# Designs tried in a protein design chat: VH-VL binders against q9syd8. Part 12

Target 1, 210 residues: q9syd8
Amino acid sequence: MSSIVEHVVLFKLNDDDVDSGKINSMVNGINELVNLDQVLHLYCGSIHRLITTTASDFTHVLHSRYRSKEDLNAYAIHPDHVRVVKESESIREDIMAVDWIAEQAPEALAPPLGSIGKITLLKLKENVMEEAKLEIMEVMKEKFEGIDQITVGENFSPGRSKDFSIGSISYFRDLGEIEAVDDQMKLQNDKIRDYVDDTIVVEFNVPSSS
Short names: E, the ipSAE of ESMFold2; O, the ipSAE of OpenDDE; V2, 0.75 times the mean of E and O plus 0.25 times the DockQ between their complexes.

## First folded at step 14 (VH-VL; framework fv_rocatinlimab)

Design q4 (at its last look DockQ between E and O 0.22; V2 from the best seeds 0.00; counts 0 for: pae E 2.1 > 2, placed apart)
Fold by ESMFold2, look of step 14:
Structure q4 (fold): chain C 210 residues (1-210), chain A 124 residues (1-124), chain B 107 residues (1-107)
Amino acid sequence: as target 1 above (210 residues)
Amino acid sequence: QITLKESGPTLVKPKQTLTLTCTFSGFSLSTTGVGVGWIRQPPGKALEWLAVIYWDDDKLYSPSLKSRLTITKDTSKNQVVLTMTNMDPVDTATYYCAHRTYYYESGTYLFDYWGQGTLVTVSS
Amino acid sequence: EIVLTQSPGTLSLSPGERATLSCRASQSVSSSYLAWYQQKPGQAPRLLIYGASSRATGIPDRFSGSGSGTDFTLTISRLEPEDFAVYYCQQYGRSFTFGGGTKVEIK
């Protein structure tokens, strides 16, 4: 089976000049990057729900997919991407990024319109052994009824992760499906709680029209 | 390989206009993601950013000095020019130009290579 | 407007000692946009640390950075003779603000 690279970026965007349109320009500019040859899937939008104890108040999320680390790097230095970053400097108050390999690509690389995305990022306690990391990721991979797709992996990009080392992304058909798994998610959290120093959970809506 | 060098007058009189040229090698301002900025340092004091110009001719200026500053480039000559009007003795400083580029590891633009600087003294 | 206050103003130490330099912001700043520079007399600043904790290319392991919110630290684990210089913190990205500097000098 074919593997893919998952790329997740969280942004804290703040524009003191609400009439400037710079936030919308950045979001639209990022979403246009889906047309680059290197990109298998890309979505940027507002965070619907953020759960964290210590992270910045992130406002926007980017999720994108690539065939390889080489394609992710080519995207990162692509002239169109570099221009969007420059033009949005004045509104980018904070960023973080987590990248991982999903050994098996989901059947559909672009999630269905109207679905709900859920990203979970973990910062592990010091001295967590490699065997425990594998067990944590196997627990997180469990696909409950209502989850359309899920990938999980260990971060390979150390420079922007703020020490978060495990990431996952799941897509649900709608909000009712994510609520239906609440008890299962609590059990999942209980299984790994003793290894985890901090968690970021991001939920976002895939628009119904685009 | 990246080098920058500031040139211009070392002594100017109050109210005159200062023109400084940054001549660089090892990179081109036609390259996407590249900029050149100016930073100054008064003797014994902290660094102060002045302006930056990017490959696409976008320009940013220090808000407190914007009315006095103009930055331009000549990509074919590998030069960036800063002009500063109405010089005053408090503007006495070493003026640096610096290369600015996107760093994937930080997800931000950084000033990574600086020129040697040129001291400009403003006195009667 | 953000003000970066560095302390101490002067740090007098001997080679081999550990140096700890503080940078305090007047309001919270992202660690992703905090840098440290080294400047020797008569020379241009040199980038040491970006993103609060990442070493720039060619910077020795004895330099490390940490911090978040309003409090940031540069640590030199074992001072070498070449490390006696002035150190500046900088907030970048949305604006370009430098701290006042900490001079590390030989006792």
Scores: ipSAE 0.555, ipTM 0.782, lowest interface PAE 2.1, mean pLDDT 88
Fold by OpenDDE, look of step 14:
Order: structure tokens, then sequence, then C-alpha cells
Structure q4 (fold): chain C 210 residues (1-210), chain A 124 residues (1-124), chain B 107 residues (1-107)
């Protein structure tokens, strides 16, 4: 299978000062971008679980897929995307984005309905060599039981990622499957702990129906 | 060539409402991705963003000053108007209007062209 | 609200010297959302750098921006007489706040 581009955006939206209507409008607007020709997959929704050491308390997540960096760029300048970026300014307290190339595209470009997405972002220490980065990513590529799909890659948009340099996204069948691999994940994290300065883990629910 | 010019009273009494008009040329507020905002600067002090209005009439205000600010546009006249209520001497500043647009390289909107500003003094 | 702290407050240098200006954010900011402005006396601010490191149209290459996270830097490799001004950093991620400015003055 050909490579794809993974695009992850984390938002911190101000729920207290903004009516739910505005948030919903923005989220819906973002989700409508799935209809653009450049977009293979796109979902924006609330974060179910956030685990982080020092990062902001993000409230929303966007995950989208593209055939190429060119398509991602075309997406970025599309009027509809330009509009939603503007709309996000009115309710946004914080934002970051991470982009990476998945060398092997998942079998299904869209995640299973009703699944749970898990995003892991790593901020590496300054002294981490390129060879070590490759090893880190290899460790992160481990596909545990219950994982429907997983991709890992190095961020190619450093200007947007707040120094997070490695990203992964996996989709699980259900929450139970995530819990079932918790110990394995801990062991995995232990293997790369010495290289990691900070970590963001995001879990979110994929709707059961489109 | 993009140009902006601020106009309005240069002297306002405390508790009065300030109304400033930005007249611009070289662009249109009917263009997708275009906005006009206001930024002020007290004498010898730093800049403070106030508000922005976009082509689709979407508006954004400074959180701390939102209750006092109203921004509107007249696309046909190439004008944006800012009103600020309950003025106080602390609001004495040079008020700038600025062009705002999407920069795809950055993935965000920027203020890239500014008017020369108008000094507004609040005094009894 | 993100607070941007610029240092030093004043930088006294001679023409031809290198200027290094610092902008520190109270919270991590995406580089894409960091900009630098130049303001000369009696003039409006002029956009210098956006995306932390991209020069705006017409800006000489002696101006450069760098940094990420909470620490950003504006560098003027070789000061020209017209470069003596106040420089502001701004973040666009959260309520568009400005730094306090650094004045670059003639020594």
Amino acid sequence: as target 1 above (210 residues)
Amino acid sequence: QITLKESGPTLVKPKQTLTLTCTFSGFSLSTTGVGVGWIRQPPGKALEWLAVIYWDDDKLYSPSLKSRLTITKDTSKNQVVLTMTNMDPVDTATYYCAHRTYYYESGTYLFDYWGQGTLVTVSS
Amino acid sequence: EIVLTQSPGTLSLSPGERATLSCRASQSVSSSYLAWYQQKPGQAPRLLIYGASSRATGIPDRFSGSGSGTDFTLTISRLEPEDFAVYYCQQYGRSFTFGGGTKVEIK
C-alpha cells in the first residue's frame, strides 16, 4: 500500500465563555471538510481522555488523512478550511498540529465506526540522535491485540507542533481493548523513556454512525 | 497597494464612547480570508489587540475589553468602525487599524498592513 | 492569556553589530503563531517575521527569526542605521498578545 499523510490537530476550546452553539458550529464546519477532494478521511470531535505531563488541557481533536503533502497543502488553502481556521480563533485557547507520513497506509482509510482513536505525541530530548528516533518509532509501531490500525511517523511540520516530533495514531475496537494492552503499553513506554521529554496521549470516540 | 487610515475624535471625555473609523484601499472585505482589526498602543507602552472583523461579518474581541467593544463593517465603503464605551484616561492611546489575512505558510491569520494610527486622548 | 516577555528592554549597539532579541512565552506557542514587528518612532508597526522564521515581503535577509516552544529570537545580523527601532513579538495562538518590546538604540 502507498504512503499517506497523517494530520493531527489538538484544540483547547473555551467552553465557559462560549456558547455550545459556536463550538458545535465550528466542529461541524470542520467535519464538513471531509467532503473536499483532497481529504481521504477527516474527523473532529471531543477528546475523551487526555494524558500529558506539561501540555495544555486540550478539549478537541482532529484527525485527517491525505494522499500527499500536496493534497494537505491544497486542503490548507481551500476557502472552506480558511474559514474554519478563522472560526476557531473565536473560541480557541490553544492549538497544535502534527503531521507525519505513514509509509504503509492502513487497509481502511477511515477508522471503524464506534472505534476509539488513540494519538500519541512525543517530545524528545535535545540530545536524541537520528538513529535513536528511528528506534523509538520502531518501538511505537508495535501492534498489540485489539489495535485495528496504527501508524507512526516523524513530524514534518515543526512550526506547528510545539516541539513534538513523533506522532502515532491507532484505532481500537473498544475501550476494553485499550485497557487490555495497558501493561504492554507501559513496557513500551519504558523502552523509550530516556529519550522522551514530554508526551501527549489523546483518546477519542469515533461515532457509531456517519 | 494596501492602505488604511484611522479617523475619529482625538479627544474624548471620561465615560464617553469612542467611535473610530478605518478607511482602507487596495483590498476588499468581500474577499475570503480577509479581515480588519484594531490595535492600540498607549504612549511609550506596548501594543494591545482589541478586535477584528472578517469578510463574512464574523467578529472577535479582546476578552478583557469585549464588553466595551463593538466592531462593524461597511464593505461598500471600505470602512470598519470600532466603538469603545466607558472611556477612561487609561484608554489614552494611539489606535491602529490593520489588514488581516490568511498566510498559508503559517496556517494562520496575520496583521500585515497597518494604518498610521490616530492618537486618542481621554481627558476631562 | 499568554504573556510574552521580551529581553532586554533596551539594547544599545553600533551600526554593523549583531543584535539578538529574545521573546519568551509563558506557555508553549506553535512557531506558526509567533510574529515579530518593527516600529520606528512616530510610525506604525511593520510586520517583519511570521511563523517565527519567515520574513515578510520586502524584509531584508539581515533579519531572521528562530525558536520554538517558549523561546523565540529575532536576530539582526548587521545593524543598519534604519534598524534602530522598537521590536515587538506577538503570538496568534491565544488572544493575540504582544510582548513589551525591545528598543534597539544607538550606542
Scores: ipSAE 0.852, ipTM 0.921, lowest interface PAE 0.6, mean pLDDT 94
ESMFold2 (binder alone), look of step 14: mean pLDDT 89; pTM 0.875

